# Ledger of designs, part 7: VH-VL binders against tRNA threonylcarbamoyladenosine biosynthesis protein TsaE (tsaE)

Target 1, 162 residues: tRNA threonylcarbamoyladenosine biosynthesis protein TsaE (tsaE), of Nostoc sp. (o52749)
Amino acid sequence: MTIDQMTIDQMTKIFLADKESTLNLGILLGETLTAGSVILLEGDLGAGKTTLVQGLGKGLSITEPIVSPTFTLINEYTEGRIPLYHLDLYRLEPQEVLSLNLEIYWEGIEIIPGIVAIEWSERMPYKPSTYINVLLTYGDEGSRQAEITPFNCTISDLIATK

## First folded at step 1 (VH-VL)

Design o11 (framework fv_oberotatug)
Fold by ESMFold2-Fast, scan of step 1:
Structure o11 (fold): chain C 162 residues (1-162), chain A 125 residues (1-125), chain B 107 residues (1-107)
Amino acid sequence: as target 1 above (162 residues)
Amino acid sequence: EVQLVESGGGLVKPGGSLRLSCAASGFTFSNAWMSWVRQAPGKGLEWVGRIRSKTDGGTTDYAAPVQGRFTISRDDSKNTLYLQMNSLKTEDTAVYYCARDRGIAAAGTYPFDYWGQGTLVTVSS
Amino acid sequence: DVQMTQSPSSLSASVGDRVTITCRASQSINSYLSWYQQRPGKAPNLLIYAASSLQSGVPSRFSGSGSGTDFTLTISTLQPEDFATYYCQQSDSTPYTFGQGTKVEIK
């Protein structure tokens, strides 16, 4: 099996009828994922990336409101089952991302590992060795679609509950 | 640090054309969504239109009063935003601002966080 | 299109006053609302985004609240530099729309 076949074999496509469905997907991920998990978020404008991250927070039992870190770069939520680190790389160049040493958020050496959710992951010149790509797109009749592609990991629990 | 500088404003007759430029510096222009916003003398702010980054499809959206007459474009190699205005009407008289559009609705943050100083367009006989 | 209505259109206030400006959307815009300040002859400046988040560098006397259709901008203790026109703006959908503005004038 090549890396391409492994990627294809791991992909899961989930139909999301409404905003509540997107929130519930986030909750499932927040309840299921282990410390050190990295989620790379992609998607159309308005497709529900913030809603998904709000779901992650609920799944982690975080009570603090979850908002975009666009002006702060990173928001850290440490009150839940494991920490949630929410990053938005929109305003950064690839060279600036390199200088941030983002690996400290998932390697578990300097910072307590948790779930890392990264928006605008296209700005990353290097990706974690293990991550889950979540692509949110508009579907038919006002629905959304989520394409979940794990890299060097598995989401068999999500596949089972599909 | 971040700067947006508009140019190209002036006096034009009804039915005429004018091109505005906005020179951007201090951020990665190619990744930014950009908008034009105008303000008629003594009046409020009115959104004209936006252009997405190439990565997000490079598409444009316009307010109804300018649809079909105005065209927004960008030259990422020059860090410059353009507004081509055709078939100008007296009601197009306004100060035109370019603004950085933070661009992701899902994030809950679409503020115009940086604005240029504006350039005056006067449409009069 | 989403219509934004601001109230009042103008108000007179003194330094030290608490000032409240309201903005109503014709339909729900969730929290996709920003507040801008415009001083005479100047470009607008972002104060608040996402209905309640304070922009970096903006004084803490400015605050925003609300969600859905009803939003409020509050200036807790008005300063001389705060005499300006304030605008709300929705970004839930295109076309983006602004309120008509509220002019805060010296009493």
Scores: ipSAE 0.000, ipTM 0.498, lowest interface PAE 13.2, mean pLDDT 82

Design u01 (framework fv_unasnemab)
Fold by ESMFold2-Fast, scan of step 1:
Structure u01 (fold): chain C 162 residues (1-162), chain A 126 residues (1-126), chain B 107 residues (1-107)
Amino acid sequence: as target 1 above (162 residues)
Amino acid sequence: EVQLVESGGGLVQPGRSLRLSCTASGFTFSDYYMDWVRQAPGKGLEWVAEIRNKANSYTTYYAESVKGRFTISRDDSKSIVYLQMNSLRTEDTALYYCARDLYYDSSGYPYYMDVWGKGTTVTVSS
Amino acid sequence: DIQMTQSPSSVSASVGDRVTITCRASQSISNYLNWYQQKPGKAPKLLIYAASSLQSGVPSRFSGSGSGTDFTLTISSLQPEDFASYFCQQSYSTPYTFGGGTKVEME
């Protein structure tokens, strides 16, 4: 009830004029987020989700190419400031997502904590207790918009806000 | 050059079994999900089954009407997908198509059946 | 299961006519909708994928639009080779489901 209001109150909308703007948002997140952060990415095909994750990689100082985990479901990048775990749920059913035991990537018990970025997070039948939701939508005149909603965390350090 | 060829159809009695095969050529078969779609005489299309690629653990999905009776499988070394049909019913009478399903990435490559075979006819009657 | 309702079931048209076919999903499927054409005695052929993307080799008179639950296939100027059945299909989740089909017939 109160949780829904808190989420709305913390929402930030960002106008993205082009692909470079989406990449730069990713860079900012990659430079500022701490180990254990989870980013849930939502949006239609072609909305820029992979571009945002490429920005995350650049912000983490990862030099190897960031690609969608098309054939592996999960790509791990360990050369940066902290690890990046990139997941793509595009073709998975909720039952298949349950079998992945995704919680091991954010609970910090079995694996080294890093940034977890999950594309097509709307396929998840459950959410972590702390996450940043990023919804990418098409705007007017070819622009895009990012709606960033933190849950049990803050984004004040990530965006030029006061 | 890209081609799917179905075989194994025929006339069978209710309660019997039949195995369909679909041989692929001209593309990297192991990268694709493979589907079976059927069409009863004069009717529309009905999706039957899907088998995913190795990266997705060869997971299989079935239409409710065939679940427990049909089994989809594949042999990547031979570029063949199979449909094992058990406990056949008269309502399974249809032309059975094999189709290739595109699997690439989440941001730019849509999920669709872009290559279809000509189909193989299955007639279930006593 | 996601149900796909296609309308109309048949339409009579003449060469040069604009033909519109609609497809409605029982829940939001984003843009995971495909359109197929089937001529008598032939296998289906992909026309449109991701709701609005034209498949290579398909004439520009075909177009798709829509998102979420409501989708449209438009043939801007019907040609003789376009008399066929048309089917929408959602690829959002299994079981994948097809619309009931629309037969475009010569009047």
Scores: ipSAE 0.011, ipTM 0.535, lowest interface PAE 9.5, mean pLDDT 83

Design u02 (framework fv_unasnemab)
Fold by ESMFold2-Fast, scan of step 1:
Structure u02 (fold): chain C 162 residues (1-162), chain A 125 residues (1-125), chain B 107 residues (1-107)
Amino acid sequence: as target 1 above (162 residues)
Amino acid sequence: EVQLVESGGGLVQPGRSLRLSCTASGFTFSDHYMDWVRQAPGKGLEWVAEIRSKANNYATYYAESVKGRFTISRDDSKSIVYLQMNSLRTEDTALYYCTRGEYDFWSGYTYMDVWGKGTTVTVSS
Amino acid sequence: DIQMTQSPSSVSASVGDRVTITCRASQDISRYLNWYQQKPGKAPKLLIYAASTLQSGVPSRFSGSGSGTDFTLTISSLQPEDFASYFCQQANSFPLTFGGGTKVEME
């Protein structure tokens, strides 16, 4: 556990009975979040992080296959409502993350704003000023639990209003 | 019919260069990552290099033994993946296979599901 | 680099035998482990991916198990076409690495 995680006290817990439930949560987020939203995904391998991002893509009306960026670091999907930037930090050392200039994906200066989904965000030595943390954990009988914690914002602040 | 056909192998002296080609047919080449794997005579398999698809910005990865000497590239319009081999050493002598990479869509696991017959590279004086 | 150690390096077996091949990773690779079969003079063929998922068209006598660092490939009832070399391969991180191989020979 980091100090950032210890100080975060706002959280919504969602029970996910199966893979379809995880996909549907992703669809909801993809339909509602605005450009510039950053989602930090935490959880063990196989906990459903890739399934959640596939849901995000479907909610954005992306039709091309969404694959894990486990070895590629960054996958960009630009055919949908807004772009989806999918990152996976699992194989990176903290010093390598510092040199990536990841902020270009949420600042909206060089890169067209979209939804940024970062897997293994617990590997980040720094975080955006505003983000939604999603922790996926194993539950009983094949279920999952999603713990959604907004930081320096509310979930409603990140939902498309118009 | 999914097929990979390697070419460009041969006998070459140490320190020189050789370019391998692999022509793909029977599938949408541009959707797949592609790998080169080699096998020295009588030895096991050694992964050499990978190039990802356009969706992953054509990212490239190399084994430590070839890093800085070999370059993997692709031409999606021709369905060809290449391996440019520079500063060849006798230890690079092997049968070189071209492989098609695949993703398990829902779980994200990666694997090489189609292999060509290979092209032989012999580095000797 | 992640080192992949296979055992045994060779095994002599008869048709109908149960054959077990093991593969050990020097680091935790979760389930990012694939198994390939190579018949003499032929290119390798994918048997199993994600430690335990059978590739389409592979006979059900082949099975894979394990997670973390220890993995097993089992052939429940060896057939004549199964005399071949078998290789594990980790897909957890670059560089990708293969085990040294196990040759299944006719007794």
Scores: ipSAE 0.000, ipTM 0.511, lowest interface PAE 15.1, mean pLDDT 82

Design u03 (framework fv_unasnemab)
Fold by ESMFold2-Fast, scan of step 1:
Structure u03 (fold): chain C 162 residues (1-162), chain A 124 residues (1-124), chain B 107 residues (1-107)
Amino acid sequence: as target 1 above (162 residues)
Amino acid sequence: EVQLVESGGGLVQPGRSLRLSCTASGFTFGDYAMDWVRQAPGKGLEWVAEIRSKAYGGTTYYAESVKGRFTISRDDSKSIVYLQMNSLRTEDTALYYCARVRGYSYGEAYMDVWGKGTTVTVSS
Amino acid sequence: DIQMTQSPSSVSASVGDRVTITCRASQGISSYLNWYQQKPGKAPKLLIYAASSLQSGVPSRFSGSGSGTDFTLTISSLQPEDFASYFCQQTYSTPLTFGGGTKVEME
């Protein structure tokens, strides 16, 4: 079995009726994910990516308001159970992403490991060896849908570590 | 339930060989690095060897005390990790644990699931 | 090899006590330190990883702190099931190394 086949077999689709549902998914992930986890967030503007990261912060017991790092590129939150590194690649071209050396946030050598959440991960010309892809799309009647695809890890592990 | 079950331990004379097996169930075995950790009677824990998942190249690592004598390997189709122990010494006498490693880099790694262990006694 | 020194080697404590165990690395290991609990005749159980991250299912009375070379495991209010041995482990570089252990025994 190949990596692609494995990730397809492990994909989970979650119906999100409203913004609170998206926040709650983030809370669940923040409560259960381990240090070194990388979440790649995809989807159009307004699909709930920032709301999901705000949920991650709540799940980590971060009380500081979580804001989009669109103009700062990286926001670091260190008050929770593990750090949250929130990146937004919206204003960057793929070649500019290469110069950021993003791997320092997940390789755990120079920087304390935490949850890394990357918005606009579509702009990355390379991916970490392990990550969780979360695609947020608009659904019917104002709802959203999350497609969660782990790469070199399992969704059942996220549930089991509760 | 996630489980690891070690087997293959026993009494063996110095200089002989022994092969330990660890059978995994309840999780996608091939996604994880697997380690062997031993504990001599009444002593602390000593890391022995690690084998990475195929996605990380299936690379192997060993403690200095066992390099050249022990070989770690895996069969993902059977969900088994092995430890082939050659040229056994009395100092290798220990309870041998199999452990699942969770983590994205070697520095971040931690062992979240352990088996009950299998006893190896090297004595003449 | 990175040497991990734990102190104390043993501590006598009563239910309800606050227990602190320390672990010192012979060189900087950032936050690549795990804590394990082991009861007699049982396999080790992961308590804390990456110095301060509480493993799912582990009671909140357990906490870890530190970075670099000095690390601490704290049990805020000792329970009967907490009488056990505790081991720190560095994962910064190979070979992986454990501390010598701390036995928390009934007073």
Scores: ipSAE 0.000, ipTM 0.462, lowest interface PAE 20.9, mean pLDDT 82

Design u04 (framework fv_unasnemab)
Fold by ESMFold2-Fast, scan of step 1:
Structure u04 (fold): chain C 162 residues (1-162), chain A 126 residues (1-126), chain B 107 residues (1-107)
Amino acid sequence: as target 1 above (162 residues)
Amino acid sequence: EVQLVESGGGLVQPGRSLRLSCTASGFTFSNYWMDWVRQAPGKGLEWVAEIRNKANSYATYYAESVKGRFTISRDDSKSIVYLQMNSLRTEDTALYYCARHEDYGSGSYLYYMDVWGKGTTVTVSS
Amino acid sequence: DIQMTQSPSSVSASVGDRVTITCRASQSIRSYLNWYQQKPGKAPKLLIYGASSLQSGVPSRFSGSGSGTDFTLTISSLQPEDFASYFCQQSYNTPRTFGGGTKVEME
């Protein structure tokens, strides 16, 4: 992904010592983000993307288990504070993504607005006009690093809240 | 035991047709994407075609060299994937492998071919 | 189509040698790169998937590294059973494409 200089300067890097730290970051985001928020999740295999989404669900007070939508493509959770739409584009080519009309999940016209979390967002041939990119990378001894980059929005102050 | 067994190869003349079959056993066939990969004598590997599972609408993809001539299909009730080869050319001469794409059982959901058959030989010659 | 360039086409090596094989993609494929081993008269065997993950049952002397466009397969101490052809393959997009292969031969 190409990132503008301003976006790079707004990037927040968070050290995640373990799986619980990744879950807790998700919880913070789930507690603070408003309906219509789109989170684009990037990262290598096993880097904790699903763990982060499980955190989002917990932060939204969703009690049902959050599972990978790799086979179902989209899992919808409507129980919480606002809905959670969990998508995994891993199995799709870019042209197939165009056919899904993903914009219905963030425009709030046909579908009740909520938080949209998209794994393997690198598969998208287009991006929403406003989104938060979260890149998870491996560190030493089971640690991770999250690079959070907002596009046309601001979340740095919310992430700093304990 | 997880196995893939190819059949249907043989000697055919240019311009004719041949249908290859690959019978799967030992795993839930319907969950997996299936691929055909060929290897000309003494040459490297060339991917030919892929068919996805029901969750991906049985989508099919082809190498440019075979597009319009070859058709991949599957029968989940029989655990068989097929390759229908029409308008065969001498350059289609190869050993044809059937391969299972991705390991759903492990939960890794990775794009790799972990199980291969022994192959079936197709010779296109006058 | 994503083109995979593999080098070298052949390597002469002795048992105990460190062997390095390189694979280059014409565009970024992230970590969607697999390595296969093929012994004479046999079907290919998966060695490494996702650029660096060792397939179950594959000896630890095999390792993979790289991301984006440049990838490497390393055999740290070549054994007699390792004389074979090796192929990289990108799994990022269709059509799936293989490198031209590297034959590891006895010196």
Scores: ipSAE 0.005, ipTM 0.526, lowest interface PAE 13.3, mean pLDDT 83

Design u05 (framework fv_unasnemab)
Fold by ESMFold2-Fast, scan of step 1:
Formats: structure tokens, C-alpha cells, sequence
Structure u05 (fold): chain C 162 residues (1-162), chain A 125 residues (1-125), chain B 107 residues (1-107)
């Protein structure tokens, strides 16, 4: 069997009225996702990507502050339920991303499995075989919308289990 | 020439406070992560604290042995990193090194490439 | 916290010898391991980062290898200036932790 790159599990749209709603979505994901999960975060600057990752940290019971890894590329948080690996590809071109061997964070061979959250995933010239894409877009009156699309996995029951 | 110069060490009584300073030169200090690493007489290296850059919101990290007692801070306008040491214990006796921590671009690795000569802190009655 | 176990604690060697120092992590750290050299009364000096990358200005007789939990530092032909203590350090996650050190001394 080959990995079916066109297998798209059901996309979910979530209305986010405010910053608290974005944080709460992150908390839900942090509470429910299993080790080895990869979240690809897309959206313009200020669309709430960092807020969502801060929610992931809270959902994992991480007590240290979650900050953007813009210059470090990777911030690692290991004191929660499972590790959180927070990456930001903003400063990189696609060809530069190839040299980082990012797959070590989701293959579970060399690094302890956790949740991998990648900001500016648009910079990746390749995708993991299994991931959750989260696109954050601006809405009216300060609202946001999250479009959650799982690939070769399912989170369709994620909200139903809350 | 890239260099780090520590100061502020000395002899201090248990329970007292001491502030260490480290002046950086020869590189863009504001982009660098700065660490303090200590070495007790005749023993190995122990990481103490780290402060990251403005892009990382000046995030700070501490070894469990010093958490709540020590505070790391920086002044980018003067290229100085500080270590405020409160409630000092005899086991805090060590040579304290100021260190630059860097990210290796190709692998995302961090490494300590520039070390000062250290400043000695002795905590005794 | 990640525990770093370094062995041996000391090794006696002669100029020209091949010296190997081992470092073990209590959990997988991928290739996020650094090696430092420290001479008596001096600050540590970075030798190797990312398990196998040689720092600029460090002689080619130094090499690092390993991934996951087991790492080695090798000095292919020991020179007089190499008698020193060597420390490994994991750069995978804070708190950063060091091995206990290996003293390379003249036999």
C-alpha cells in the first residue's frame, strides 16, 4: 500500500468570535490529540496562530509561557501530558526547509512523540503523511474562522467528545 | 572580537543576595540567547538559567535547583545580561560562566559557542 | 530532566593514541548533543555541535558520532594539547544538562 495523498477526512469550519474562542480551540486540541499528531498552521500575521498554540500548551497542562520560535525555529515543551514541538518557518525558503529534516519530529524514531505545531507550514515543500491542517482567516468585527482539515486521520469526533 | 566579561562575584553569607553582570562585545547582542552555567570547585558543569531574545519575548528558563531564587535579565541597550541571586545557599558556591547560546541553522540545534572566563561566588559563614 | 551519563570518568593515554569518550542520554535526543573541552583553570571551549558538526577552528582529529541515546567523541591521534576534561551536553530541551565529564590524562 501507498500513502493516499488525496485522502481528505471531513473539513470542519469553526466560528471564533474572539481571542478567547481561539485559545479554547487550542485547549480542546491539546486535551484530545495523541502523541505523534502534526498540526500545520496557516494564516496571515495576526490571524491567531500563536494564540492557538498557547491554547495547545494549556490543553497539555504546560505551565511555562508559550512564545514564538521565529529566530530559534523550534521551541520544545516537555512538562505537559505529552511534549509540544512548536516550529516557525517564517524566515525560511522552501529549499532551506529541506535541510532541517523536520520529519524527525513526527516519525517517532529519534525524538519522543508529541504534538508538532508548525507555523508558516506554507513554506514546507513536503507534508507529513498524516496531519491536521488549520487555516485561520479574518472574519467580521474582530472574529476569526478556523478551517480544520485532517489528512489520513480524523478529528471529526473531536468537538463531539467535549 | 567576540567576548563576554563577567563581574559581581564575591564572598557572601548564606541567605544573602548577589547580582552578577556580564558585558558582551563583538556581536549583535540583542539577537543572542544568553545563559549562565556554573561549576562547583572540582566538579562538572551545571546549567543555571537562560534568557532569550526579544523575538522570543525575552523568555526565561531556570534549573530546578535555582527556580524561585534566581532571576536572569538583560539590557540590550548596554549589551549586559544579569543574574540576580537571592536566598543563597552553600551549594550555590561555584565559578559562574556567562555563555552565548546559538542555533545551528541546518539542524535547529543549540550550542554554547562563547564563554566568559567566569566570576567566583563563595557562599559561606 | 534528561540525565547524561558520560564514560569513562578518566582515561590515561599517550600522544598518538586514538581516544573514544561515550555519552548516554536517558531518553532520545536525536542529534542534539554538543561536546566541550576544558583545560584546568580555563573556560570550556565548544568542539562539536549537532552530534557531528566540527566547530570552526577545531582540529580535524576531533570527531563526533551517534544519534538517539548513544554518542561518542573520538580523538583520532591524541596531541599534547588534548590532555583536558571533556563534557557532553544535550541541547534537545531545557533544562540543558551536561555529562559528568571525562578527564584525558597522560599515562
Amino acid sequence: as target 1 above (162 residues)
Amino acid sequence: EVQLVESGGGLVQPGRSLRLSCTASGFTFSDAWMDWVRQAPGKGLEWVAEIRSKTDNYATYYAESVKGRFTISRDDSKSIVYLQMNSLRTEDTALYYCVRDRTYYGSGSYYMDVWGKGTTVTVSS
Amino acid sequence: DIQMTQSPSSVSASVGDRVTITCRASQSISTYLNWYQQKPGKAPKLLIYAASSLQSGVPSRFSGSGSGTDFTLTISSLQPEDFASYFCQQSYITPWTFGGGTKVEME
Scores: ipSAE 0.000, ipTM 0.486, lowest interface PAE 17.7, mean pLDDT 82

Design u06 (framework fv_unasnemab)
Fold by ESMFold2-Fast, scan of step 1:
Structure u06 (fold): chain C 162 residues (1-162), chain A 125 residues (1-125), chain B 107 residues (1-107)
Amino acid sequence: as target 1 above (162 residues)
Amino acid sequence: EVQLVESGGGLVQPGRSLRLSCTASGFTFSDYYMDWVRQAPGKGLEWVAEIRNKVNSYTTYYAESVKGRFTISRDDSKSIVYLQMNSLRTEDTALYYCARGPLYDILTGHYMDVWGKGTTVTVSS
Amino acid sequence: DIQMTQSPSSVSASVGDRVTITCRASQTISSYLNWYQQKPGKAPKLLIYAASNLQSGVPSRFSGSGSGTDFTLTISSLQPEDFASYFCQQSYSIPYTFGGGTKVEME
């Protein structure tokens, strides 16, 4: 009855030869994901997380510059196909995250559902019921690798449900 | 070696039922999504239904034209996918193909790489 | 539902010709488009998946291109075995939908 482990057969490893490849992956995600999708971004400093989110913005047809929300915590972009909510929890302790009521960004009650991209998701004391984890790691000669793993959902569910 | 073989087609009157079967061999059946696609005489292809694998909770999807009348199911122990067709209409007359495809992937989506030869369903008085 | 429109519905060609078939989606489907070949009396065969990826065992004279709404299947030098019907199919959203088909006939 409970379907809380559906991720292993859907985990995708992608070789990213350069920064443009990382941008293009972001564009693909921005073009394909439905409103209510939550992306948890993991990876070391400089691993391409900002580039991936810039791709998300382009895939959504957002024309304003996408910038890191490390200092603002949340950046909202509403001009595209669906909204993009970009969060960076780096500066927060888990206790501080609890007071933010982050669920309003994916529950679809108080705000318009969109794509939610969260950096430093390890700061979260709770996770959405469904989400996609995107792990970016360094590879050889300036390349990167992306590991895309859906949790409690499939990627086709997020694409097909519109 | 990799094969899909459909069976269960035939001539039936409107309002009756048929169950189609598709037996898989030569691959690990449980690792694949299974689809039914039909083709009316002299017409194009129409996707009918999909059933996902166990890890994806055997989730099912249907074309609007068959929703509520057709049921897709599978038995991984026997490597068989079924299509139970109820309340058949003359417009359900078609050659019914069984096809397999890989699980959805962000890079490639879903596609049907192996097809059976099909089984004919004729709904007529 | 996403509507898939193929052009042309039929084309007459000779061996050695370059044949181009176009598929247009009613909305953006990113790169989630597949191409199938169907010979008379036979099941469809996958040629191209995800717009541009050639399926194993398919001759290199077949190629696919495009993204968003406009897609093309090209046969660079038509062979006798290529006279068949060709169908595009989107996998972006359920229900999956096919184009109406293009019949490649001998001149």
Scores: ipSAE 0.014, ipTM 0.656, lowest interface PAE 7.5, mean pLDDT 86

Design u07 (framework fv_unasnemab)
Fold by ESMFold2-Fast, scan of step 1:
Structure u07 (fold): chain C 162 residues (1-162), chain A 123 residues (1-123), chain B 107 residues (1-107)
Amino acid sequence: as target 1 above (162 residues)
Amino acid sequence: EVQLVESGGGLVQPGRSLRLSCTASGFTFSDYAMDWVRQAPGKGLEWVAEIRSKTYGGTTYYAESVKGRFTISRDDSKSIVYLQMNSLRTEDTALYYCARESRWELPYYMDVWGKGTTVTVSS
Amino acid sequence: DIQMTQSPSSVSASVGDRVTITCRASQDISSYLNWYQQKPGKAPKLLIYAASTLQSGVPSRFSGSGSGTDFTLTISSLQPEDFASYFCQQLNSYPLTFGGGTKVEME
């Protein structure tokens, strides 16, 4: 009960009229999120997760094409304001995810901190201590809805200048 | 037009090798993953191998039945995907199709197929 | 490997009939299932992807449903050009696997 109410109270619902709106949401997040932010992307097949990450790249001033890393697991983009680490767990079982040592991308110990965007995060058997969950669902007439839920953090804290 | 044309099939003895080619035209070949799918006479479809685009590292995947014997590769400058088949067995007798996978935000599917090239492994 | 069990292996039907083909995965594949149609002597053609999304140009009499392990392809009113073999395919994990196929034949 308390967890469901907390999630609803903290959730930000955004109406996305078209693909361009999804891209623009990504641009906003890419322009504002700080290094060390982890975004967990969930949602229906074709609901715009890759489009959102393409927006993240544009917001970071990354000029190379951003593509889903469905079969490579991880794509790294380092030319922007801060790095973008784009992961796709679509082809992985939970046990296989445990073997990837994904935590190096958000621990800030071994690699330069950036924005970590994980598609198909539903396949993760564990979560980072802090993250932003973005659920993309189908709406009417080709629209989408984004439900943005921060966990153990606030969106304003993550996008504020430190 | 978007098309895939397979070649290189033929009659070959068990234990021999054969190389299949698939030439793509009408689209940006380097952006797509490519697959080989085979069909034995009167039987169903069997996925054989896949090679990802260079953007995705050019990684390769194989069915258990061909692993260690077949090698998939690509030449993006020529828009060709290859299937090198070594140590051929009579069970490899099939029509071999080349197919491209969709590359965008939806789960991948094979939307364009060639007409196939026939491989017969017989003594 | 994920095994795809397709049933029936064949079905005899008449023009205008409703035809239902089922596909069962040996483990949860969510909605990562495609349906292909193959006419005699021809290459397979993509019909449905993501379990229920109709490929552009495919007639609306075709529909797909299901998630998890149980999936269905339905042809609401069979036409002469629909007599063909149908194959499901999972793309949840490697190796990619196809169902054994269902042949829809004229009664």
Scores: ipSAE 0.006, ipTM 0.549, lowest interface PAE 10.2, mean pLDDT 84

